# Designs tried in a protein design chat: VHH binders against Intracellular ribonuclease LX (RNALX). Part 22

Target 1, 213 residues: Intracellular ribonuclease LX (RNALX), of Solanum lycopersicum (Tomato) (Lycopersicon esculentum) (p80196)
Amino acid sequence: SQDFDFFYFVQQWPASYCDTRRSCCYPTTGKPDEDFSIHGLWPNYKDGKWPQNCDRESSLDESEFSDLISTMEKNWPSLACPSSDGLKFWSHEWLKHGTCSALNQHAYFQTALDFKTKSNLLQNLNNAGIKPRNGDYYGVESIKKAIEKGVGHTPFIECNVDSQGNHQLYQVYLCVDSSASKFIDCPIFPHGGKCGSKIEFPSFSTNDDHDEF
Key: E = the ipSAE of ESMFold2; O = the ipSAE of OpenDDE; V2 = 0.75 times the mean of E and O plus 0.25 times the DockQ between their complexes.

## First folded at step 16 (VHH; framework vhh_7zox_3)

Design n3 (from m5 with S102T; at its last look DockQ between E and O 0.78; V2 from the best seeds 0.78)
Fold by ESMFold2, look of step 16:
Structure n3 (fold): chain B 213 residues (1-213), chain A 122 residues (1-122)
Amino acid sequence: as target 1 above (213 residues)
Amino acid sequence: DVQLVESGGGLVQPGGSLRLSCVASGFTFSEYAMGWVRQAPGKGLEWVSYISSGGSTGYADSVEGRFAISRDNAKNTLYLQMNRLKPEDTAVYYCAKEYYGTYWTPDAFDIAGQGTQVTVSS
C-alpha cells in the first residue's frame, strides 16, 4: 500500500456521458437508471498529484466481492463500447486506484457503494428543485449548494459538452478521508473541467445518443 | 497490445529546450486522444498536457506557455516540445493513451511505456 492524503469519490451522470459526439453503449444489463453512478474512488495527494497501480501483480478476484455484484451492476455500470457486464471497468478501477487504497477488494467496492448511498446526490438536487430536464439550465453555484446542504461538504462539479455544444453537469467530486470513513472538505479541487455559470442537467428522455437508441 | 515508446529525454541546463517523442503501436493512433504525465523523484504522478484526436490541446498551469504538445498521425507519433525548462520540470515523462473522460484527471489516460527521464540542472 501507498501513503496518500485523501480520496476523490467521483460519480457521473449517464445521460451526459452518452449525449456527447462520442457514442456510448449501455451495459448488458440494460439502460442505466436515471441516477448518478460511480466512476471511482481515487487515492490522491494534497498537492494534486496521485499514486496508481500500487500492486501490479494484483488481479480482480470476483469471489472476493460476489455478494456486491448485483448492486455494482446497478450503481457502477460501464457505458464504454462495446456493451459489457462491468467486470472490465471494475478491474481497471481496482488495479489503477484500489490497489493504492489500503483496502481489500471487498472493502474497496463496498466503501464506494456506501458513499454513493450516503451522498444521495439526485435526491439532494431534487430537494433544491434541480432535476434532470433537457433544455433547462441551472446555476453551477446552486448545484454546489444543494449538494453541500445534503452532504455537508462543497463538491467539485465537472462539466462536459453535448453534441449540440451545450455545457452540462457530468461528474461530481466529493472527498473522503484516507481511512475511507467519512466525507471531508476537499484539500484541493481538480484544476480542470470547470463549468460556466449555467449548465444543463440532461435527461435520457430525449434519446440524444442516437447510436444507442 | 498497446505499446508506447518514449524518447528524447536527457540532461539540460535551466532555460534549455528538449523535445520528447512517443511512438505508438497496437491501436489506431489517430482515433484516440493522447497525453503526457510526469513523475518527479519521490512524488506522485501529475498531468502535463493532452491533445485530442481532432487536435485540441490543454496544459497544466505549471507548463502552459512553455510546453507544446503535437501529434503526427502519419507517423503514429506524439511530441512534447519543452522550452524554458526549470529544475521543477525534472521528472520521468510518460506518454499516455486515452482511457476515459476529461483529459486532465488521474483516470483519463493509461501509461504503457517506461517513460523518458528529463533532468534540469546546472
Scores: ipSAE 0.705, ipTM 0.886, lowest interface PAE 0.9, mean pLDDT 90
Fold by OpenDDE, look of step 16:
Structure n3 (fold): chain B 213 residues (1-213), chain A 122 residues (1-122)
Amino acid sequence: as target 1 above (213 residues)
Amino acid sequence: DVQLVESGGGLVQPGGSLRLSCVASGFTFSEYAMGWVRQAPGKGLEWVSYISSGGSTGYADSVEGRFAISRDNAKNTLYLQMNRLKPEDTAVYYCAKEYYGTYWTPDAFDIAGQGTQVTVSS
């Protein structure tokens, strides 16, 4: 199979995830922090295509990354239903994407955690005066610039749509070189989920349609 | 267990049409967004189209205006009408079930079936 060209490193905003008609379930480990969480680290080709399931025999082995589990629970939670402790989510990410990364399980998860720390998205946004608040809207370009200033590379912003039809900051895409060593300019951005000019940066609400624990 | 069984592929000439079907089982079909992904020989996977549980649709730029995704919830069946086919549409087409995320991403949908071969050649 063809070697991949780069990684998409994708982080999600939990409040936006849950503020849709789609089901949302808090992890069994607890309500996620009001911070970006890791969605995934995905090998990708420069033409926009991707590899997946490169080794179907490589099942997730918690013993390979036991030292990271506590950190992953906080930084890489699943909001999918039914509620889970993250293992199912991580297994999916590993089998589908991680097996194509040329990294072992520990390195794969550690790499994602490291890049979350390096990107420091929430802080970068805060530095620009962009803070999560229900009903507040920000220019998508302002959000991009704030992140770019911190990370040094232009992100892709993916938006979802709330029940009222408003666009919300849902996911942030950054690109990582194929050696998983540094952020790079994205050779290509994803299709879909394009944002309007102004988007909401919501906080968690008690009115969200979600299941807890 | 989730099962997705694709059918309807075949050999067609450029400009021809095919209609793909996918029969789903093992989950409440009507509650999930569905999609199509394809993989050409020696290439990676690419997104083709999705349809939400509410009926909203999206298409890759390469197929917009030529392909039409639809679903019959009573039959647990997903469809892809493919018109004005091109040689570059040659690929194995997979039916996909939503997994994680509100919009299509490489991680948002999972394939489970063996796919159906579509070959466009003169």
Scores: ipSAE 0.850, ipTM 0.928, lowest interface PAE 0.4, mean pLDDT 93
ESMFold2 (binder alone), look of step 16: mean pLDDT 83; pTM 0.842

Design n4 (from m5 with S56D; at its last look DockQ between E and O 0.85; V2 from the best seeds 0.83)
Fold by OpenDDE, look of step 16:
Structure n4 (fold): chain B 213 residues (1-213), chain A 122 residues (1-122)
Amino acid sequence: as target 1 above (213 residues)
Amino acid sequence: DVQLVESGGGLVQPGGSLRLSCVASGFTFSEYAMGWVRQAPGKGLEWVSYISSGGDTGYADSVEGRFAISRDNAKNTLYLQMNRLKPEDTAVYYCAKEYYGSYWTPDAFDIAGQGTQVTVSS
């Protein structure tokens, strides 16, 4: 296998995740904060392809990152069904992607947590007057600029679509160099999830499409 | 346990066609989006196509207009009709089950089978 070129560092907006036809289950640890959460840190090639499962024998070992678990529960929750405490999600991320990162488990998870803090997405948006609120729409370019101003690099904004056909801010992609040391300009952006000119930045709402706990 | 068994691969000339099949078991097939990913020799994995549980479909730019994904829920089977094949389509093709997130991303689908080899060559 060849060495990867960079990381996608992907953060999701939980309210948008849950505001679709897809099933949404709150973690057993509780309802997620109204903040961006980590989806993943994914090794990637410049041509858009990716490596995965680079070490199938490297099972997740909680003892290697026990000091991070509480922080991960808050910052890296799973909204997949059935509801979980995050371990299954983290195991998947590690085995599929982390094993290709050349990092050990602790460093992999710590790195993602650190880049979440560094990116400070919600604050960067707030600084630009962009706040989560149901029914409020913002220009996608304004969102990009707000994040770029804070992070220093252009993000990719991925949108999902609610039941009414409105585009929502769903995920933010940033790129990290292969040494996991700094943000970089993305060599390539994802294929799909293109946003309209105006997108909603929703808050959590009660709907029939998700289960709690 | 999730099982996905791919078939239908083979050797074809450029411009030819193949139809891949994937038989799924171990989960409620109709409730999950399914996809195809492929890996060419010495290259990384790439997303090819997805079909949601509702029947919505998407394709990578490289295969759009040439490939068609479909599913038969009664047979727990996923299909990929590949037309106008090119040498660049040479790869092992994997059937994949929905996991998390958007359908075109590295984290969207999980591979469970051994894949089926597609070779396009003169």
Scores: ipSAE 0.881, ipTM 0.944, lowest interface PAE 0.4, mean pLDDT 94
Fold by ESMFold2, look of step 16:
Structure n4 (fold): chain B 213 residues (1-213), chain A 122 residues (1-122)
Amino acid sequence: as target 1 above (213 residues)
Amino acid sequence: DVQLVESGGGLVQPGGSLRLSCVASGFTFSEYAMGWVRQAPGKGLEWVSYISSGGDTGYADSVEGRFAISRDNAKNTLYLQMNRLKPEDTAVYYCAKEYYGSYWTPDAFDIAGQGTQVTVSS
C-alpha cells in the first residue's frame, strides 16, 4: 500500500555539496545560484521507516510537467558527476519517492517547488543575520531558530564536512503533511548528520573581503 | 547495468548468527559507499548500516553492537555479520549502492537485487 504518515522535504546548500573532498559537477545549465536547492520530497512513516518504488511502471513523462522544467532547472539541479540536465535526477526522485506520494507527476514536482518558495530559507536566515560567507561560523541553534521563526516549525539541520575538516550547513529537513498541503512538526527527525555547536555557512564565490592577500 | 546479488539468509533461532554476502558488478565497487537496508513483513524500508569507500561504518540503533558491516574490494563483495539475532530482525535484507546525499536517508542508496530473507523464530 501507499499509506504513509508525512513527507520529509529536503533542501541542500550547493556550496556545501561542492566543497567536500568528493567535489561536484555543475549542471549543464551552469553554476547554481547561491540559494538552497531541492533535494527531494520523501514519503515517510512516523516510525522512521519509508516506502519506495511504489509503481515501477510509472516512468517519468516530461509532457506531464513540461511547464515546470525551467523552474526545476533553477531550483532542483543535480550536482552529481558528470554534469547533467537534471532529467535523470528527477526521474530517480519520481520513481523512488514520487510514486509513493499519491500525487501525479505534475502535482509532485509543483508541490516541492511551492514548498521551497514557502520555506524561504535563505531570506529567513538573512533576517537573523545569518549569511553565506567563508570563514564565518554560526550557532546551530541560531540557524534552527531563524528557520523556525519564518516557517513555524523546527527544522532538522544536517551538516557535512568540507575538505579542511570543518562542519558546515548542508541540508535542511522540514516536514509536510501526508496530503502535501502544509508544513507540520516533524514526527521524527533523521538519525545522522551530526553538527557541532557552531558551523560554517559557505559561499561559492571568492569573497572580496578576502582578496587583500 | 548495476547488479547486486544478495545471499546468506535463512531460518535461525533467536540468539543465532548469520552472515550475509552481496556480490556487486557493473560499477567500480571501491569508489562507492555501500549499505544494507531491510524490510520486515508489512513494514516500510529501514536502513541497517553503511560502509564508506574509505571503510567508515555506521549502524541503526536497533542493530548497533550486534551487526558488523565489512567489504572486500578485491572481491567486489559486501558483508553483514549478524549476531544475537532477534525475532524483530526478521526481514528481507537488501544490499544497496550509494546514490546521493547522506548515508542514513531514504535517498542515500539504491537497491538492485532481490534481497535475501532472514527469519528469526523459535
Scores: ipSAE 0.761, ipTM 0.906, lowest interface PAE 0.8, mean pLDDT 90
ESMFold2 (binder alone), look of step 16: mean pLDDT 82; pTM 0.840

Design n5 (from x4 with K64E A108S; at its last look DockQ between E and O 0.78; V2 from the best seeds 0.81)
Fold by OpenDDE, look of step 16:
Structure n5 (fold): chain B 213 residues (1-213), chain A 122 residues (1-122)
Amino acid sequence: as target 1 above (213 residues)
Amino acid sequence: DVQLVESGGGLVQPGGSLRLSCVASGFTFSSYAMGWVRQAPGKGLEWVSYISSGGSTGYADSVEGRFAISRDNAKNTLYLQMNRLKPEDTAVYYCAKEYYGSYWTPDSFDIAGQGTQVTVSS
């Protein structure tokens, strides 16, 4: 396996995830907070390619990060169906991506949690007057600027499309150096999920159509 | 268990065409987005194309206009028509099943099969 160049640290907005034609299942631990949650911490190459499944024998071992479980349930939930407590999701993330990170399981998950805290996305947006509310739209550049001001690096904003055809804030990409020590400028951004000039920042209040428990 | 079996790869000259197939089993094929990813020798994986359960498609910039993804739900089969092939298209091509999130990221799809080798060389 080749050495990777950086991490994508990806956070998702749960309300946007659920406000699509795709199925959405709340975790068995409960409805997610109206806050960004971790999607993943993904080793990546500077050319946009990625490594995966670098150690297929490294099964997830809950005992290795038991002290993080409660925090992960709140900050790293899965919205995939069927509903789960997160372990399957975390196992997938670990086996597919974490095994390529040169980190052990505890360090991998802890690192992601730490960077979520450091990025403080919702607060950074709030500081700029950008708040989640159904029907409210914001400039994508304003969103980028607000995050950049807080994090110190330019994010990539990924949008999805709701049933009405409106773009909405779905995921935020930040980049982390290969040593998992600090945010960096992204060497490359994803090419999909580009946003329109104005995008919705929805709340959970009206996202019942595709919710499953 | 999810099974994906790729076929249709081979050796072609630049400018040539190939059609890849993937037969899926172990899940409700029609309910999931499917995709193709590829890996060149000594390189990382890259996303190539996706097709949603509803038939929406997307392509990597490098293959846009040359490749066409399609599906036959009655046959549980995914296809990739590759035209105007280039040496840089040389890779193992994997059929992939939707996992989580968007359709163009490292976490979008899961690979289950052995892939099929595509070699473009003069």
Scores: ipSAE 0.884, ipTM 0.945, lowest interface PAE 0.4, mean pLDDT 94
Fold by ESMFold2, look of step 16:
Structure n5 (fold): chain B 213 residues (1-213), chain A 122 residues (1-122)
Amino acid sequence: as target 1 above (213 residues)
Amino acid sequence: DVQLVESGGGLVQPGGSLRLSCVASGFTFSSYAMGWVRQAPGKGLEWVSYISSGGSTGYADSVEGRFAISRDNAKNTLYLQMNRLKPEDTAVYYCAKEYYGSYWTPDSFDIAGQGTQVTVSS
């Protein structure tokens, strides 16, 4: 469907997805890389409303994007239980959001993969000295500035709460124009998911729990 | 599979009240956040309210103070009490089940029912 104003392009931090009271399961390919992963590419209206399920009969057809599957397993994993190969997750994202994008399946998935690469989130944060580490807190404004410096547009930062009650970096929203060609300034930011002034950026690392000697 | 059946809509005058119900089946209702999403004629979807599995609630600015979400886990039923209704509340209201743990993003909740029509007009 062409009847939308922009996309949210949303990436999530796997350690923050899993560090909650809800179940989390690694993909059948194993523990995810310590990197942002794609959540979705979502058509939206500038008034904060959204379309969905624009063609309920357009089922996911693996043969249309088979060349992308290995890359999607790495960059678009499902962390839902039970462990899976991601096809159910990709089917959900396609049927709900992709059918409204005016892109075919291959273009839809390829576009999201390309924007993950272009956003370069983990490296942009690292360039500013912001690295995943349990027990360390970072200013939300510093996180936004580091991403903005690399991407050229201000992100929205969504937080969740870990199993110990700490606020943590969960999802990063960037906006893409309706032709799916470039990042743009977000016309509107999402409601909810508030962060305080400082938040944790947790690690999957096995070394994060050691006391310093 | 997941089933959500909305009811309780109707035609009311401005200032009136309605109570919406949603009966859920096919999942462990008490384990998930639930919510209401609405779609006005010719418009996109927008969030209205959510209630977490632990009972915490949130509301869109446009309805806060007028609407009250609640749940009865023993009956697998979600409710929305709507008071002081306005013409801009006219929409199809959908019951929605948590898909991801975030609240009221386009991907946070899934709808599965036909919705229930609420019309507020003089």
Scores: ipSAE 0.757, ipTM 0.906, lowest interface PAE 0.7, mean pLDDT 90
ESMFold2 (binder alone), look of step 16: mean pLDDT 82; pTM 0.840

Design n6 (from m5 with G101S; at its last look DockQ between E and O 0.83; V2 from the best seeds 0.81)
Fold by OpenDDE, look of step 16:
Structure n6 (fold): chain B 213 residues (1-213), chain A 122 residues (1-122)
Amino acid sequence: as target 1 above (213 residues)
Amino acid sequence: DVQLVESGGGLVQPGGSLRLSCVASGFTFSEYAMGWVRQAPGKGLEWVSYISSGGSTGYADSVEGRFAISRDNAKNTLYLQMNRLKPEDTAVYYCAKEYYSSYWTPDAFDIAGQGTQVTVSS
């Protein structure tokens, strides 16, 4: 396998994930916190390509990161259906991406958790007066600036679209150096998920598209 | 188990055309977004195109205007019409099933098949 250039560190906003036509299933461990959660830590090349499944024999072993599981349940939940405790999600992330990171399982998951803490996205947004609230819209550039001020690097904001056609803050992309030591300026940003000038930062709401537990 | 079987690859000259097919089984095809990813020799994987369950499509900049993705839900089949092919399009093309949204990213789709080889050369 080739050496990768950097990591995408991607965090998602659960309320936005669930506020679409896409199915949403709360984890068996409970409803996620109204906070950003980890989607993944993905090795990537500067040209936008990526490696995956670098070691198909490296199955997820809970014993290697048992001390992190409780924290991962809170910070790295899956909202995919069917509802799960996160292990299937983590296994997918590890096998597909983690095996290409040159990190062991514990270090891979710990690294992602650490960068979530370091990025402190919700707090950075709050510091700028940007708070999750249904019906409230914010400038996408304001969101970027708020995060940049806190993290020190420009994020990529990915938007999804609700049932009424409104853009929502869905995911935040940050870049991490290949040694997994620090945030860096992203060499390249994703192709899609472009946001309008104003986007919603929603709170959790009850709708018929949700399967709880 | 999810199965995706690609076909339609081959050797073509620059400017030529190919039509790839992917037959899906093991899941409700019509309920999932599908996509194509490719891997050139010695390079990483890259996203090529997606089609949502509702029929919305997207394309990488490098193939926009030349490639067309489509699906036949009755046949559980995904297609990729490739026109005006370039040497840079040489790669193994994989059919991919939606995994976790963000259809243009490394974590958007899962590959299950062996892919089909596309070679564009004079």
Scores: ipSAE 0.848, ipTM 0.928, lowest interface PAE 0.4, mean pLDDT 93
Fold by ESMFold2, look of step 16:
Structure n6 (fold): chain B 213 residues (1-213), chain A 122 residues (1-122)
Amino acid sequence: as target 1 above (213 residues)
Amino acid sequence: DVQLVESGGGLVQPGGSLRLSCVASGFTFSEYAMGWVRQAPGKGLEWVSYISSGGSTGYADSVEGRFAISRDNAKNTLYLQMNRLKPEDTAVYYCAKEYYSSYWTPDAFDIAGQGTQVTVSS
């Protein structure tokens, strides 16, 4: 279906991806920045259903977005094992979601990069005194309010669990209108993604750097 | 390559039961979460259920209490027991393999099979 109601724009916290029992692999370009990174930009319906794979023949063509690759390596890294250059991850996101967006490949990737910059998540959290720090806990409502203050819209916060079983800030969902022009209030939030009232916001800079932790 | 082969669909009356199966190959089945997604005619996809590699399960609100997901790692097979079926359960059901460790979202699971048709009516 090419018709859809809005996008989820989803960013993830790399330290929370990597400190689970599944662990992670850094990109071939090295350890990611200590910043949120893009997971995806996903067409969705307001009833909670979604389209996908709207053109199975539209394979990723690197020449269409070659000018963006350096920026995508920094802002849209893959942490999946084995280590890679990100092309598999971007191909997956394009084929599954981008083909349903009514944007060409360059516009699709550029739009997501622009929304990461506009969301300014790490700075918005920092302005509220919420910083990545191992062993510290923050209120989930305080995290939501810090982001809402900066972006103008309430986010959805998804948590995962670290290898010690502690709940932590994992992904942040914001919503974008169907023309991909601005943030909007989410018509519907994802169901699930279990956070308690207080969660960790872990830091890379004090973690052990061994693979498959 | 990943292969997922769904079976067990059919036509049933409201209140009836079906058991769906999905035979998996091309990956280490026991290491991945697995799930079911469905698509009604003319509608988008929706998440139905998951089972983690460790055996924990989750269900969409619309099916909780009626459906039961399970897995047999020795047979590389995923199951969905569907009880007290309703007309709104009519859809193609797809077996799906974990892509990202998230639930209920469009990117949590990938489909690889043709699905199996479940029709609840007449």
Scores: ipSAE 0.774, ipTM 0.910, lowest interface PAE 0.8, mean pLDDT 90
ESMFold2 (binder alone), look of step 16: mean pLDDT 85; pTM 0.864

## First folded at step 17 (VHH; framework vhh_7zox_3)

Design p1 (from m5 with E98D; at its last look DockQ between E and O 0.69; V2 from the best seeds 0.70)
Fold by OpenDDE, look of step 17:
Formats: C-alpha cells, structure tokens, sequence
Structure p1 (fold): chain B 213 residues (1-213), chain A 122 residues (1-122)
C-alpha cells in the first residue's frame, strides 16, 4: 500500500444523474432528496494517479457502522440499476477506495458524512441565488465562486449532458487533506467532464424517467 | 461473473507499436462503456482511454494522438492501438468495465483481469 496525498470528496446531483440517457433507479428506501449526495471519498496522489483495492480481504461489515446506515441511506444513496439499499454501492466504495484511506470502516463513512455537512453545497449555492430549476442556466464560474465562498476552497465542477445536449451540473469535487481533517486546495483537478460557460441546474420533475427495480 | 482477459503486451523499443486486446465475458459487452487503465511499478493507477457504448472516445493527455481505443461488439473485444511508444508508457495495462461513469476518474471502471505487461526500453 502506498501513502496517498489527499482525498477527492465527490458529491453528485441526483436530478442531473437521472436526466440523461443513462438509466437511473431510485433506492429501495425511496426517491432521493433534491440535494447533493455523496459519490465517494477517494484517496489520490498529487500527480493525478490513485491507489485502489489496498486490502482485498477487508469486506464490508455492516456491524462496524450500523449507527450510520440510516444517515447513509439519505446522504449516500445509489442511483444505479437495479434499485438497491446502498450496501452494494458502499461495499464498492470501501473495497476500492476506503481500504486505501488508513481509516476503519466507521471512520471512513463518518468522515464523508461530516464533510458533506461541512460543505453544505446546496445552501452555499442558494445563498448566491443559484437554485435548482428546470430550464434555468447559471454561469459555471458563478457556481464555482458560490461554493468557494462557502467552503473556502475552489471546487471542480463536472458536467454531464442531458438528452437535448445541454450541459448540467452533475458533480462537485472538493479536496480533503490526507489526515481527513480539513478541506484543502486541490493539488490537481480531473481532466474530463468539462462544462460549458453556462450549465443547467435541474430539478426533479414528475415525469422523471426512472426505474424502481 | 465478469471476466476480462488482456493480451498483446510485450517488450518494444522507443518509437515502436503494440496492439492490446481484451476479451470480455459475463455481461452484455455492447451495453457498457469500456476503458484502459495502467499502473507503472511503484506508481498509482491512471486512466488511459475510454470508449462509450455509443462509440465516444477519450484519452489522457499523455497518450492523446498516439493511442487509439476501439471495440468489436460482435467479438466482445476491446482494443488499444499504441503507437510511438515511450519509456514512460511502461506499465501493466488493464481492461476495465464501466461502473459509474465519469470515465476519467478513479471510480469510473472496474478491473477484473490480470493485465498485460508493456515494457518500452532501448
């Protein structure tokens, strides 16, 4: 196992995930909140490379973080098909990334939950007058500045593309120091998912095309 | 179960070429994006290239213009043509299956095979 330099802390916008040609399935626990959810907490090197699967024998053990499960269902849901309660998704994140974090399972998931709360992305955007609404577009720089003002560090904004070819706010990347104690300036940003100058911040609609199975 | 079997690696001189292949089984190959990632000795993993189910492609800056990813859905096979190879391209190359999109990120693909060694040396 190699020592890593920092974490990517990645949050996704569920409405954007589902507003693509890719299928999405609501969790078995119900429709996700119209709020950012956690995608992952990923150890990374400053040169852009990453470690993974640092302990293949460390299977997910629900008993290690049972007190967090209800919170994780709300804040860390999977939108992948088939519909699930999140355990498969969390197992993937732990085995692939968490085992490289030097944290135990409870600390790994707790850390991600804490940083979601600390980042308070939706509120930071709302404070700047940026609200989710179908058909409304915002400057990507305005979005970045709004988050920076709240978090104190510059985020990376990843965009996906809806069925009409419009860029949407999909994921927000923040960086956390290797000790998992605080947000830091990102040593390096991802090289893909570039956004146009203006992007949509969509909301869930009553006609969402999703699967429940 | 998902199986990915890489082949085509070897030893080449700088400026040489190799063509990697990956045979997939255990899932509907044509419905998933695929990619290549690599790991040099003592270094972390890095993504090299991806190809979506619709045929859209992307490349890391370090290989752009030199590598070409392609797929044959009828044969369940993924390819990576590597031209103008450099010593810096020395690594184990892994075929990878789409997991959660964002094809350039650490969480995009799952590795299932043993990889194939590529060594570029004079």
Amino acid sequence: as target 1 above (213 residues)
Amino acid sequence: DVQLVESGGGLVQPGGSLRLSCVASGFTFSEYAMGWVRQAPGKGLEWVSYISSGGSTGYADSVEGRFAISRDNAKNTLYLQMNRLKPEDTAVYYCAKDYYGSYWTPDAFDIAGQGTQVTVSS
Scores: ipSAE 0.867, ipTM 0.936, lowest interface PAE 0.4, mean pLDDT 93
Fold by ESMFold2, look of step 17:
Structure p1 (fold): chain B 213 residues (1-213), chain A 122 residues (1-122)
Amino acid sequence: as target 1 above (213 residues)
Amino acid sequence: DVQLVESGGGLVQPGGSLRLSCVASGFTFSEYAMGWVRQAPGKGLEWVSYISSGGSTGYADSVEGRFAISRDNAKNTLYLQMNRLKPEDTAVYYCAKDYYGSYWTPDAFDIAGQGTQVTVSS
């Protein structure tokens, strides 16, 4: 729409969030599944700038999206410390980004959940033989191609660094049109969080199993 | 509750300098990355700079070499030294706190203050 040009739709790999020096805290609902989780759905401009907090009085109202909460706990967990039930994280995403989206609360959260399902990131990577596995390295271009094959659009891959200094797959950015109806080619990519040519894709389940390696 | 209070803005001619300050409260300042974002009238927000809890810094291309971010953990204060100011630097500048452990993306920072106006004009 006229108010912004597109959304970034951003998903995060939980193992890469948790294996840094800062560590993490599991949600009060328990350890998340080994899958990408939603970070956010963020209105942006084509010039790289963004709006935020477009209605400071539109507080999160749980009754407006109560039917989605169980699904959001699974697919949109917070790993920030201290442990929480997710409402603080969802309130933050709504107030900062959702109020700028021209969607009501239910539509905003449902739309992000639908795009996670459509992106099918973990399965698209698996179809290319790219699986979470500690100690394995994958080419960043292979990761991009696997996702592009499944989604039809080239993602931006953001990396971070684990506690031992290894670069790893952290977040995946896809772009959505301003009507929130479909994936599009990104008008502009973020400039932060660049990867090297090969990166780890760590296993979250291995950390849960307390490996004795 | 998190509070961020920006100050040090003002009217300056092109080529001038300003030093912005941000006093933080309501959280353990030394444990978090901090940053500056700015918004020109009628425009979207843009990231300016960050400083990690360990003191590592980064800058937007448009300000690198002209701006310097720093922090004083004993005073819970973030600074932005702005040199060789240009009319394009005219904006409200906001102090921002790291959100959700992401140091490297401007979208991961939260603002909480009213900002401080910087106006660069003849």
Scores: ipSAE 0.544, ipTM 0.809, lowest interface PAE 1.7, mean pLDDT 88
ESMFold2 (binder alone), look of step 17: mean pLDDT 87; pTM 0.885

